# Designs tried in a protein design chat: VH-VL binders against p55155r1310to1479. Part 10

Target 1, 170 residues: p55155r1310to1479
Amino acid sequence: SVCKVQKNQIRTFDDVLYNTPLTTCYSLIAKDCSEEPTFAVLSKKTEKNSEEMIIKVIRGEQEIVAQLQNEEIRVKVDGKKILSEDYSAHQIERLGESDIVIELPEGEVRFDGYTIKTQLPSYSRKNQLCGLCGNNDDESTNEFYTSDNTETKDIEEFHRSYLLKNEECE
Below, E stands for the ipSAE of ESMFold2; O stands for the ipSAE of ESMFold2 at other seeds; V2 stands for 0.75 times the mean of E and O plus 0.25 times the DockQ between their complexes.

## First folded at step 9 (VH-VL; framework fv_cosibelimab)

Design f6 (at its last look DockQ between E and O 0.89; V2 from the best seeds 0.00; counts 0 for: pae E 4.5 > 2)
Fold by ESMFold2, look of step 9:
Structure f6 (fold): chain C 170 residues (1-170), chain A 119 residues (1-119), chain B 112 residues (1-112)
Amino acid sequence: as target 1 above (170 residues)
Amino acid sequence: EVQLVQSGAEVKKPGSSVKVSCKASGGTFSNYAISWVRQAPGQGLEWMGGIIPIFGTANYAQKFQGRVTITADESTSTAYMELSSLRSEDTAVYYCARGLYRGSAFDIWGQGTLVTVSS
Amino acid sequence: NFMLTQPHSVSESPGKTVTISCTRSSGSIASNYVQWYQQRPGSAPTTVIYEDNQRPSGVPDRFSGSIDSSSNSASLTISGLKTEDEADYYCQSYDSSTHWVVFGGGTKLTVL
């Protein structure tokens, strides 16, 4: 199953399409919300009026941040800039001029600066995922689960519960 | 402007535990690295461990494995450090500090919490 | 894992330049960023250099950081020394293999 974020929209793991008003604050896109988390995927806009995103992937004790800068994907692992020749040593693969794949424990994240595709096996972490991509429970109703796993039909409450707002962003 | 506000000074007996809180005001701290750093009187800075709250797991310096527990509560934007089996040499000022990622500079420090362990 | 070694103390006159070294015991100093903190008595540390050579907003231009791969060390340089620069200074880096934060032992700067 695949969750796709692009053009201010999300198609969830459960094939639900909705508008995602990402901001310059990070939002939680997808996370292993089991008792022993293995990954988290976060994203924010580079600017309020842009469709360009910055992605942050937390993978065990590593943090990968990527963004498109001057038409090139720039990747940092634990704050250190990584050149494309070193990507493989960090379980990152370059697929094109501006397209990368970041390996997850059971899946991957593909990113090109404008589109985030999180791909997990269909059996993976059923009902233990959280974030704007949903919980991967094979239900495509109008019901959403907030960050505290509370059911809601309010899309704004759902979005807000995964927004990591602080005074340094809007 | 984000600030880290820590709980007040503690006086403890050897063998007991202490739990120090660190509350972020002015926003959430979930996607940052929160570390605990202590400083015994007249000594240098000593990293104890850290957590990235949105991810939810902590890592610890080897010296403190088994005695320290670091947790975070995203709903209250509060991190906690609990140190057990206290000894007199655990007397120190305990700081929480925020960084953009693990290993980054700590751009915000709490005011420090003095923990005194005496008989 | 590695240690960061700093001189215990350094001193210099007002108006002069001082350099505080931070030597990494194993592995390359360049493999992870080095930060520098200033700590006055009774206060929390404050960052004066991050990511090897960057200054936070509000830190004077007379503070600079550098990396010397040949000596496997980082340096904090303070030019135009002022009496208020008298403090303890710590370098800090990160061990990516253990995921531990590593501090140097600290250097007491005395401005005579």
Scores: ipSAE 0.303, ipTM 0.768, lowest interface PAE 4.5, mean pLDDT 87
Fold by ESMFold2 at other seeds, look of step 9:
Structure f6 (fold): chain C 170 residues (1-170), chain A 119 residues (1-119), chain B 112 residues (1-112)
Amino acid sequence: as target 1 above (170 residues)
Amino acid sequence: EVQLVQSGAEVKKPGSSVKVSCKASGGTFSNYAISWVRQAPGQGLEWMGGIIPIFGTANYAQKFQGRVTITADESTSTAYMELSSLRSEDTAVYYCARGLYRGSAFDIWGQGTLVTVSS
Amino acid sequence: NFMLTQPHSVSESPGKTVTISCTRSSGSIASNYVQWYQQRPGSAPTTVIYEDNQRPSGVPDRFSGSIDSSSNSASLTISGLKTEDEADYYCQSYDSSTHWVVFGGGTKLTVL
């Protein structure tokens, strides 16, 4: 199962396509919402009118932030910038000058500054996932559960429920 | 203006537990690191543990593993710290503090909650 | 894990310069950022240096931070000492192997 975020669109783990107008505030893309979470993926736009994104991956007790800057992916782990020769020590792979893979406990996140692909095994954490990528329940008609696990037909309500608004954004 | 407001002072008997709350207002809470730091009278700062509320799993200093539970309620923007099996040595001011990420500087501190453990 | 060791107390006259050390017991001081906090009696701490040598808005430039890899230590330097600088000062870092926040033991600064 793959969730893809690109150009104001999300294709969920359950193959549902919809528009998501990401902002300069972080939004929750995908998360292990079980009683023992193993990962969370968040993203925001770099600027109001940009297609470029900043990704934040929380993986166990680590926080990884990446963005494209000067045509090169810049990575911070726990707030400190790391160089590409140190990526493997942090379970990060470089797939070219502007493309990286961040390992998850049972999957991975691929990111190139413009596209986020979260890939999990098809059997992984069914009905325990939450976020804009949906719950991975193999059913395309029930992806719009808000952050309080309430089903909605309103895509904007769905998106707003995962928006982390603060004084520094939007 | 972002503030962390903690629950009021408490007096406890040895062997009981205490739960201190820390409510955030004026900003997002969920993707910050929220830590609990205590200070016994005349002593230094001691980190107890922390949580990133959007992630939901807490981590704890070795000294407190098994006695402290840190949780967060995103709907109320409130973090909690519960310390069990209280001893007189647990008498301290308990602070919550916010940082941008784990290991960052704490940019906002709560006012502190005095917990007194005595018979 | 590691410990951060600070002198228990330091004293200096108004107008002079003081340096407070923070020595890491194992692993490199440069592995994670060092923060410095000021705490006045009865108050919560406030940040005076973050990310080794950065000042938050509102902190005067007479406060500075530095890292010395050869002594495996961080330093807080306060120049032009004022009586209002009298406080306790703590360094803080992060142990990325255990994921614990580590505070130094604190230094009482007396301005005579």
Scores: ipSAE 0.405, ipTM 0.805, lowest interface PAE 3.6, mean pLDDT 87
ESMFold2 (binder alone), look of step 9: mean pLDDT 93; pTM 0.944

## First folded at step 10 (VH-VL; framework fv_cosibelimab)

Design g1 (at its last look DockQ between E and O 0.91; V2 from the best seeds 0.00; counts 0 for: pae O 2.1 > 2)
Fold by ESMFold2, look of step 10:
Structure g1 (fold): chain C 170 residues (1-170), chain A 119 residues (1-119), chain B 112 residues (1-112)
Amino acid sequence: as target 1 above (170 residues)
Amino acid sequence: EVQLVQSGAEVKKPGSSVKVSCKASGGTFSDYTISWVRQAPGQGLEWMGGIIPIFGTANYAQKFQGRVTITADESTSTAYMELSSLRSEDTAVYYCARGKYRGSAFDIWGQGTLVTVSS
Amino acid sequence: NFMLTQPHSVSESPGKTVTISCTRSSGSIASNYVQWYQQRPGSAPTTVIYEDNQRPSGVPDRFSGSIDSSSNSASLTISGLKTEDEADYYCQSYDSSTHWVVFGGGTKLTVL
């Protein structure tokens, strides 16, 4: 099960494709919404007119932020920039020229500045995931659950419920 | 303008619990770190723990592990700190403070809540 | 896990320069950013330096921060000292191994 965010589209864990234009405010891409959350994946655009994204991954007691800067992936762990030599100490792997993989407790997030791929086992967290990637319930239905766990057919309500507006964006 | 507004002063008996609230106004705080820091009379600042509301799991200083519970309610933009089994040495001003990421400076502080523990 | 040690008090005359030290007991001071806070009596702390040497908007440029790896310490330097600078000052860092925030013991600055 893979959720892909690229350009202004999301393909959910349940293979539902829809248009979701991210903003310069963080949106919740995928999260373990069980009683014992193990990870959260957030993303925003670097600029309103850009396809480049910034990713934030919260896992365990670490907060990892990554983005392309000058054609190079820049990674911060708990606010401190780290060099690629130190990635493995933080369960981060550099793949190829422009990709990183950030381990999750039950999967991984792959990121190259333009595409986010969140990969989880197909059995993982069934019906306990939330975010723009959907709940991973093995259904291809178009039903969406807002951040309040309320089913909706309104795509804008769904998108809006996962948007984290603050004083420094939009 | 983002502000952190805390609940009012409290007087508590030893052995009881206190729960202090911290409401963010002027925006959401869901992906920020909200920490609790206390200051006993004439003493320095002491970090108790913190939470990232969107994630929902709190982290605690060793001294307070097992006595403090930190939670957040995203719908009201409010964080809470509950300290149990109160003793007279828990008399202090309790601050909430916001940081942009784990390990960051606290860029916004609440006004503080005086908790007095006396028999 | 580590401690941050500050002098209990410092004093200096207006117009002069004062430096407040913050020494880390174990591990490198450079492993994590150091922040500095100012606290006046009866008020919450406010940030005067973050990420070792950065000033928030509104903080005068006479406040500066630095890191000295050889002494394993951070320093807050206030030049052109003014009576309004009289306050308690705290350094703060972060322990990546425990994920705890660590404060120094605080320094009372008296402007003579």
Scores: ipSAE 0.581, ipTM 0.854, lowest interface PAE 2.1, mean pLDDT 88
Fold by ESMFold2 at other seeds, look of step 10:
Structure g1 (fold): chain C 170 residues (1-170), chain A 119 residues (1-119), chain B 112 residues (1-112)
Amino acid sequence: as target 1 above (170 residues)
Amino acid sequence: EVQLVQSGAEVKKPGSSVKVSCKASGGTFSDYTISWVRQAPGQGLEWMGGIIPIFGTANYAQKFQGRVTITADESTSTAYMELSSLRSEDTAVYYCARGKYRGSAFDIWGQGTLVTVSS
Amino acid sequence: NFMLTQPHSVSESPGKTVTISCTRSSGSIASNYVQWYQQRPGSAPTTVIYEDNQRPSGVPDRFSGSIDSSSNSASLTISGLKTEDEADYYCQSYDSSTHWVVFGGGTKLTVL
């Protein structure tokens, strides 16, 4: 199953489409919410009125940040810039000048600066996922669960519960 | 102004455990790295481990693996460090500190918590 | 799996320049950023240099950081030394292979 984030819209793992204007603050896109989390995917806008995003992938003991810069994807691992020759040592694959794949424990994230596609096997993460991409429970209901696992019909409340506001973003 | 406020000083007996809290005020820490660093009297700084609260899995220095548990509660913006099987050598000031990414400088430090382990 | 070695102490007169070294035992000093902290007695450390050579707001420009790949070391340089600079100084880096934060042993700066 695939969750797609593009142009202020999200299509969840359960094929539910909704609008959520991302901000310059990180939002939790998808995460392994089991007792021993293995990954988290976060994203924010580069600027308030931009469709361009910055992605952060936390997997195991690494923190990977990528963004499009000068028409080429720039990757940092644990804060240090990585040259494309070193991508494979960090389980990252370059598909083109502006397109990368970041391996997850049981899936992958594809990113080109404007679109995030998180692909997971449907059988390995069933009902253990949280974030704006939903819980991957094979149910296409209008029921949204906030970060404290409370059901809501309010999309803005749902989105705000995964928004990571801080003093450095809007 | 963002601050990290730690729980008060503690006096403990050998073999017991201590749990120190670190609350962020004036800001949040969910996507930051929260580290614990200790300093024994007259000694240098020693990193114990850290956590990215939104991720929820902590990592630990080898010396403390198995004795330290680091957790975070996003709803209260509070991180915790629990050190078990205390020994006299664990007498130290314990700091929490915030960093923007793994391996970054710590831009905000807590005031420190003195833990005294007396025989 | 590396250590950062600093001199135990350094001293210098007011108005002069002091340099504190931080040598990495294995792997390249340039593979990760080096940070520097100042710690006065009874206080938490404060950052004086981050990302090798950047100063946080409020840190005077007489504090500077540098990296020397040939000696595999970082340096903190304090010019125009003032008595208020008397403190302990720690370097810090990150070990990407173990994912651990590594501190140097610390240097006591005495202004005499």
Scores: ipSAE 0.567, ipTM 0.850, lowest interface PAE 2.1, mean pLDDT 88
ESMFold2 (binder alone), look of step 10: mean pLDDT 93; pTM 0.947

Design g2 (at its last look DockQ between E and O 0.95; V2 from the best seeds 0.69)
Fold by ESMFold2, look of step 10:
Structure g2 (fold): chain C 170 residues (1-170), chain A 119 residues (1-119), chain B 112 residues (1-112)
Amino acid sequence: as target 1 above (170 residues)
Amino acid sequence: EVQLVQSGAEVKKPGSSVKVSCKASGGTFSDYAISWVRQAPGQGLEWMGGIIPIFGTANYAQKFQGRVTITADESTSTAYMELSSLRSEDTAVYYCARGKYRGSAFDIWGQGTLVTVSS
Amino acid sequence: NFMLTQPHSVSESPGKTVTISCTRSSGSIASNYVQWYQQRPGSAPTTVIYEDNQRPSGVPDRFSGSIDSSSNSASLTISGLKTEDEADYYCQSYDSSTHWLVFGGGTKLTVL
């Protein structure tokens, strides 16, 4: 299953397409919401009217942040910039000049500055996933569960529940 | 202004547990790293562990593995640290602190919670 | 899995310059950023230097940080020393292999 975030649109793990007004605040894209989470994927826009994104992947003990800078993907692991030759030591692969793949325990995240693709096995985390990418249950009608696990048909309420608003973003 | 407000001082018996709370006021902290740091009287700072609340899994310093549990409640913007099997050497001020990412400097510290373990 | 070693104490007269060292026991000091905290008696620590040499807003520019790869150490330098600078100072770094924060032992600064 693949969830794709691009140009203020999300195609969920269950192949539901909708518009989401991503902001300069992080939003939760996809997360293992089991009792022992193994990963989380967050994203925000670099600027209010930009299609460029910053991605944050939390994977076990590591926090990986990536974005385009001067046509090159810049990667930080736990806040420290790493060079492309060191990517493999961190289970990150560079594809071309502006694409990377970040391994997950079961799956991967691909990112090029404008598009986020989260790939998970179809069998791995049914109904244990949460976030804007839905729960990966092969049912398009139940993907709108808010962050407090309340079902809603209001897309804006759904989006707001995964927005991580704080004093440093808008 | 965002503040971290901790629960009040506690006096505990050896062998018991203590749970200290740390509430963010003036905003949420879900995508920040929240750490617990203690300081015994007259001694230096000692990192105990931390959590990124939106992720929900904590990590711990080796010394505290098996004795400390760190959790967070996003709905109340509150983090918790529970230390079990208390001994007199655990008498300390316990701080929570916030950083923008795991490993970053802390931009906000709580006021500290004195835990005294008698005998 | 490394230690950060600081001198136990340093002292200097008002108006002068003091430097507090922070030496890493194994691996390179440059592998991760170094932070510096100030703690006055009875108070929580506050950050005076982050990411090796950056100052938070409100910290006077007489505080500076540096890295010396040849001695495998970081330094906090306080120029134009004032009596209000009398405090304990801690360096801190991050061990990326264990994902632990590591503090130095602390340095008591006495303003004579």
Scores: ipSAE 0.617, ipTM 0.857, lowest interface PAE 1.7, mean pLDDT 88
Fold by ESMFold2 at other seeds, look of step 10:
Structure g2 (fold): chain C 170 residues (1-170), chain A 119 residues (1-119), chain B 112 residues (1-112)
Amino acid sequence: as target 1 above (170 residues)
Amino acid sequence: EVQLVQSGAEVKKPGSSVKVSCKASGGTFSDYAISWVRQAPGQGLEWMGGIIPIFGTANYAQKFQGRVTITADESTSTAYMELSSLRSEDTAVYYCARGKYRGSAFDIWGQGTLVTVSS
Amino acid sequence: NFMLTQPHSVSESPGKTVTISCTRSSGSIASNYVQWYQQRPGSAPTTVIYEDNQRPSGVPDRFSGSIDSSSNSASLTISGLKTEDEADYYCQSYDSSTHWLVFGGGTKLTVL
């Protein structure tokens, strides 16, 4: 199962396509919302009118942030920039000049500055996924669950519930 | 505008536990790192652990593993630190502090909560 | 895992310059950023230097930070000392292997 974020659109794990007005505030793209979370994927725009994104992946004890900067993928782990020769020590793989893969405990995230692809195994009865990528339950209905686990058919309410507004973004 | 407001001072007996709250007012803090730092009388700063609320899993300094529990409630923008099996050596001012990422400098500190463990 | 060692105290006259050191016991000081905090009596700490040598808004430019990889240390330098600079100063870094924050023991600055 793959969730794709690109060009203000999301194609969920369950193959539902909708527009996302991503902002310069982080939004929760996908997260293990079980009682023992193993990962979270967040993203924001670099600028309000840009298709470039900044991705943040929280993976166990690490916080990985990546973005294009001067046509080069720049990666920070826990706030400190790392060089591409050190990517493998952090379970990050460089694919060509503009693409990276960040390993997850059960899957991976591929990012090139403009497209986020989150690949996970199929939803299981013992796991719960949440975020703008949906719950991965192999149904393409419009029954979305907000961040407080409320079912809604209102897409705007759904994506607003995963927007992390704060004093430093809009 | 954004402030971290902590719960009030507490006096505790040895062997009990204490739970200190830290509420962000004027904003949310879900994607920030929230740390707990204590300072015993006349002593230096000591990091206890931290949490990124949107992720929900805390990490702890080795000294406090097994005795401290750090949690966060995103709906109320409140972090909590609970320290169990209190000893007189745990008498300290307990601070919460916010940073932009794990390991960053703190841009906002709470006012501190005095916990006194005696008798 | 590593320790940050600071002098216990330092003193200097108003108008002069003082440097407070912060030496890392193992691993490179340059592997992670160093922060510096000022704590006046009875108050919570405040950041005076972040990311090795950056000043937050409102911190006077007489405060500066530097890294010396050859001595494996960081330094906080305060020039043009004022009596209001009298405080405790702490360095802090991050251990990326354990994901823990590490504080130095603190330095009492006396302005006399």
Scores: ipSAE 0.602, ipTM 0.856, lowest interface PAE 1.9, mean pLDDT 88
ESMFold2 (binder alone), look of step 10: mean pLDDT 92; pTM 0.939

Design g3 (at its last look DockQ between E and O 0.92; V2 from the best seeds 0.78)
Fold by ESMFold2 at other seeds, look of step 11:
Structure g3 (fold): chain C 170 residues (1-170), chain A 119 residues (1-119), chain B 112 residues (1-112)
Amino acid sequence: as target 1 above (170 residues)
Amino acid sequence: EVQLVQSGAEVKKPGSSVKVSCKASGGTFSDYAISWVRQAPGQGLEWMGGIIPIFGTANYAQKFQGRVTITADESTSTAYMELSSLRSEDTAVYYCARSKYRGSAFDIWGQGTLVTVSS
Amino acid sequence: NFMLTQPHSVSESPGKTVTISCTRSSGSIASNYVQWYQQRPGSAPTTVIYEDNQRPSGVPDRFSGSIDSSSNSASLTISGLKTEDEADYYCQSYDSSTHWVVFGGGTKLTVL
């Protein structure tokens, strides 16, 4: 299963497409919401009217942040800027001209500054995923569950529940 | 302006537990790292462990593994540190502190919570 | 899996320059950033240097940080020493192998 975030649209793990304009505040894109979380993927816009994004991947005991800067993907691991030669030591791979792949315990995140693709096995964590990418339950009807795990048909309520709003972002 | 406000001073008996709270005021704290750092009287700073609230899994310094539990409640923007099997050497000021990343400088500190363990 | 060692105390006269060292016991001092904190009695620490040599807004430019790979150490240098600089100073780094925050033992700076 693949969740794709691009151009203010999300195509969920369950192949549901909807518009959700990301902001300069982080939003929770996908997370292992089991009792023993193994990953979380967050993203925000670099600027209010930009299609460029910053991605944050929390994976086990590491925190990986990436964005385009000067036509290159720049990566921090636990706050330390790292060189591309060190990517493999952190299970990060550079593909093509401007893409990176960040490994997850079961799956991966692909990112090029404009598109986030989170890929997980189809069997992975049925009903234990949360975030704007949905719960990967193979059900396209009424899959919107808020961050407090209540069902809603209100897409705006769903989006707001995963927004990490604070005074320093809009 | 984001602040970290900790619960009040505690006096505890040896062998008991203490749970200190750390509430963020202002915005969310969910994507920042929240650490607990203690300082015994006349001693240096000692990192105990930390958590990124949106992720929900804590990590701990080896010295405290098995005695400390760090949790976060995003709905109340509050982190907690519970230290069990208290000993007299656990008498210290306990700080919570925020950093943008796990390896980054702490940019906001709580006011500290004095925990006194006496027989 | 490393320690950061600082001198227990340093002292110097006003107007002079003092340097506080922070030596890493194993692995390279450059493998992660070093931060420096100032702490006055009864107060939480405050950052005076982050990311090896950066100053937060409001920290005087007489505070500087540096890394010396040959001695495997970081240094905090305070030039033009003032009596208000009298405090405890801690270095701090991050151990990426254990994922622990590591503090130095602290240095008491006395302005004579």
Scores: ipSAE 0.742, ipTM 0.887, lowest interface PAE 1.2, mean pLDDT 89
Fold by ESMFold2, look of step 10:
Structure g3 (fold): chain C 170 residues (1-170), chain A 119 residues (1-119), chain B 112 residues (1-112)
Amino acid sequence: as target 1 above (170 residues)
Amino acid sequence: EVQLVQSGAEVKKPGSSVKVSCKASGGTFSDYAISWVRQAPGQGLEWMGGIIPIFGTANYAQKFQGRVTITADESTSTAYMELSSLRSEDTAVYYCARSKYRGSAFDIWGQGTLVTVSS
Amino acid sequence: NFMLTQPHSVSESPGKTVTISCTRSSGSIASNYVQWYQQRPGSAPTTVIYEDNQRPSGVPDRFSGSIDSSSNSASLTISGLKTEDEADYYCQSYDSSTHWVVFGGGTKLTVL
């Protein structure tokens, strides 16, 4: 299963397609919401009217942040900028100057500054995913579950529930 | 402006536990790192562990593994640190602190919570 | 894992310059950023230097930070010392192998 975020559009793990503009505040894209979370994927826009994004991947004890700058992906691991020579030591693969793959425990995230592809196995193991990419339950419906796990058909309410507002963003 | 407000001072007996709260006001801290740092009387700063609330899993300094539990409640914007099997050497001021990333500087500190462990 | 060693105390006269060292025991000091905190009596620490040599807004230019790879150390330099600078100073870095935050032992600065 693949979740794709691009151009203010999300195609979920359950193949549901909808429009929801990201903001300059982080939104929760996908997360292992089990009792023992193994990963989280967040994203925000670089600027209010841009389609360019910043991605944050939390993986075990590491926090990986990436964004495109001058046609080149720049990566921070736990707040420290790292060189592409060190990517493999952090389970990151560079594909050219503008594209990376970040390993997850049982999957991966691809990012090129404009598109986020989160790829996970389709089988059920721990079986609680949450975020804008949905819960991966093989239900292609127009129903959404907010961050407090209540059902809604209101896309704006759904998106707002995963928005991480703070004093630094709009 | 975001502030970290901690729970009040506590007096505890050896062998008991203490749970200190750290509430963010003026915003959320879900995508920031929240750390707990203690300082015994006349001593330096000692990192105990931290959590990124949106992720929900904490990491701990080796010295505190098995005795400390760090959690966060996103609905109340509150982080918690619980230290068990208290000894007199655990008498200290306990701070929570926020950083943008796990390895970056702490930009906001709580006011500190004095925990006194005595018979 | 590594330790950060600071002198226990330093003193200097008003108007003079003091440098506080922070030496990393194993691995390179340049492997992760170094931060510096000031702590006045009875108060929580505040950041005076982050990312080796950057100042937060509101921190005077007389505070500066540097890295010396040859001695495997970081330094906090305070020029034009003022009595208000009398405080404890801590360096801090991050251990990528353990994912732990590491503080130096602290340095008491006395302005005479």
Scores: ipSAE 0.742, ipTM 0.889, lowest interface PAE 1.2, mean pLDDT 89
ESMFold2 (binder alone), look of step 10: mean pLDDT 93; pTM 0.945
ESMFold2 at other seeds, look of step 10: ipSAE 0.729; ipTM 0.889
ESMFold2, look of step 11: ipSAE 0.733; ipTM 0.888
ESMFold2 (binder alone), look of step 11: mean pLDDT 92; pTM 0.943

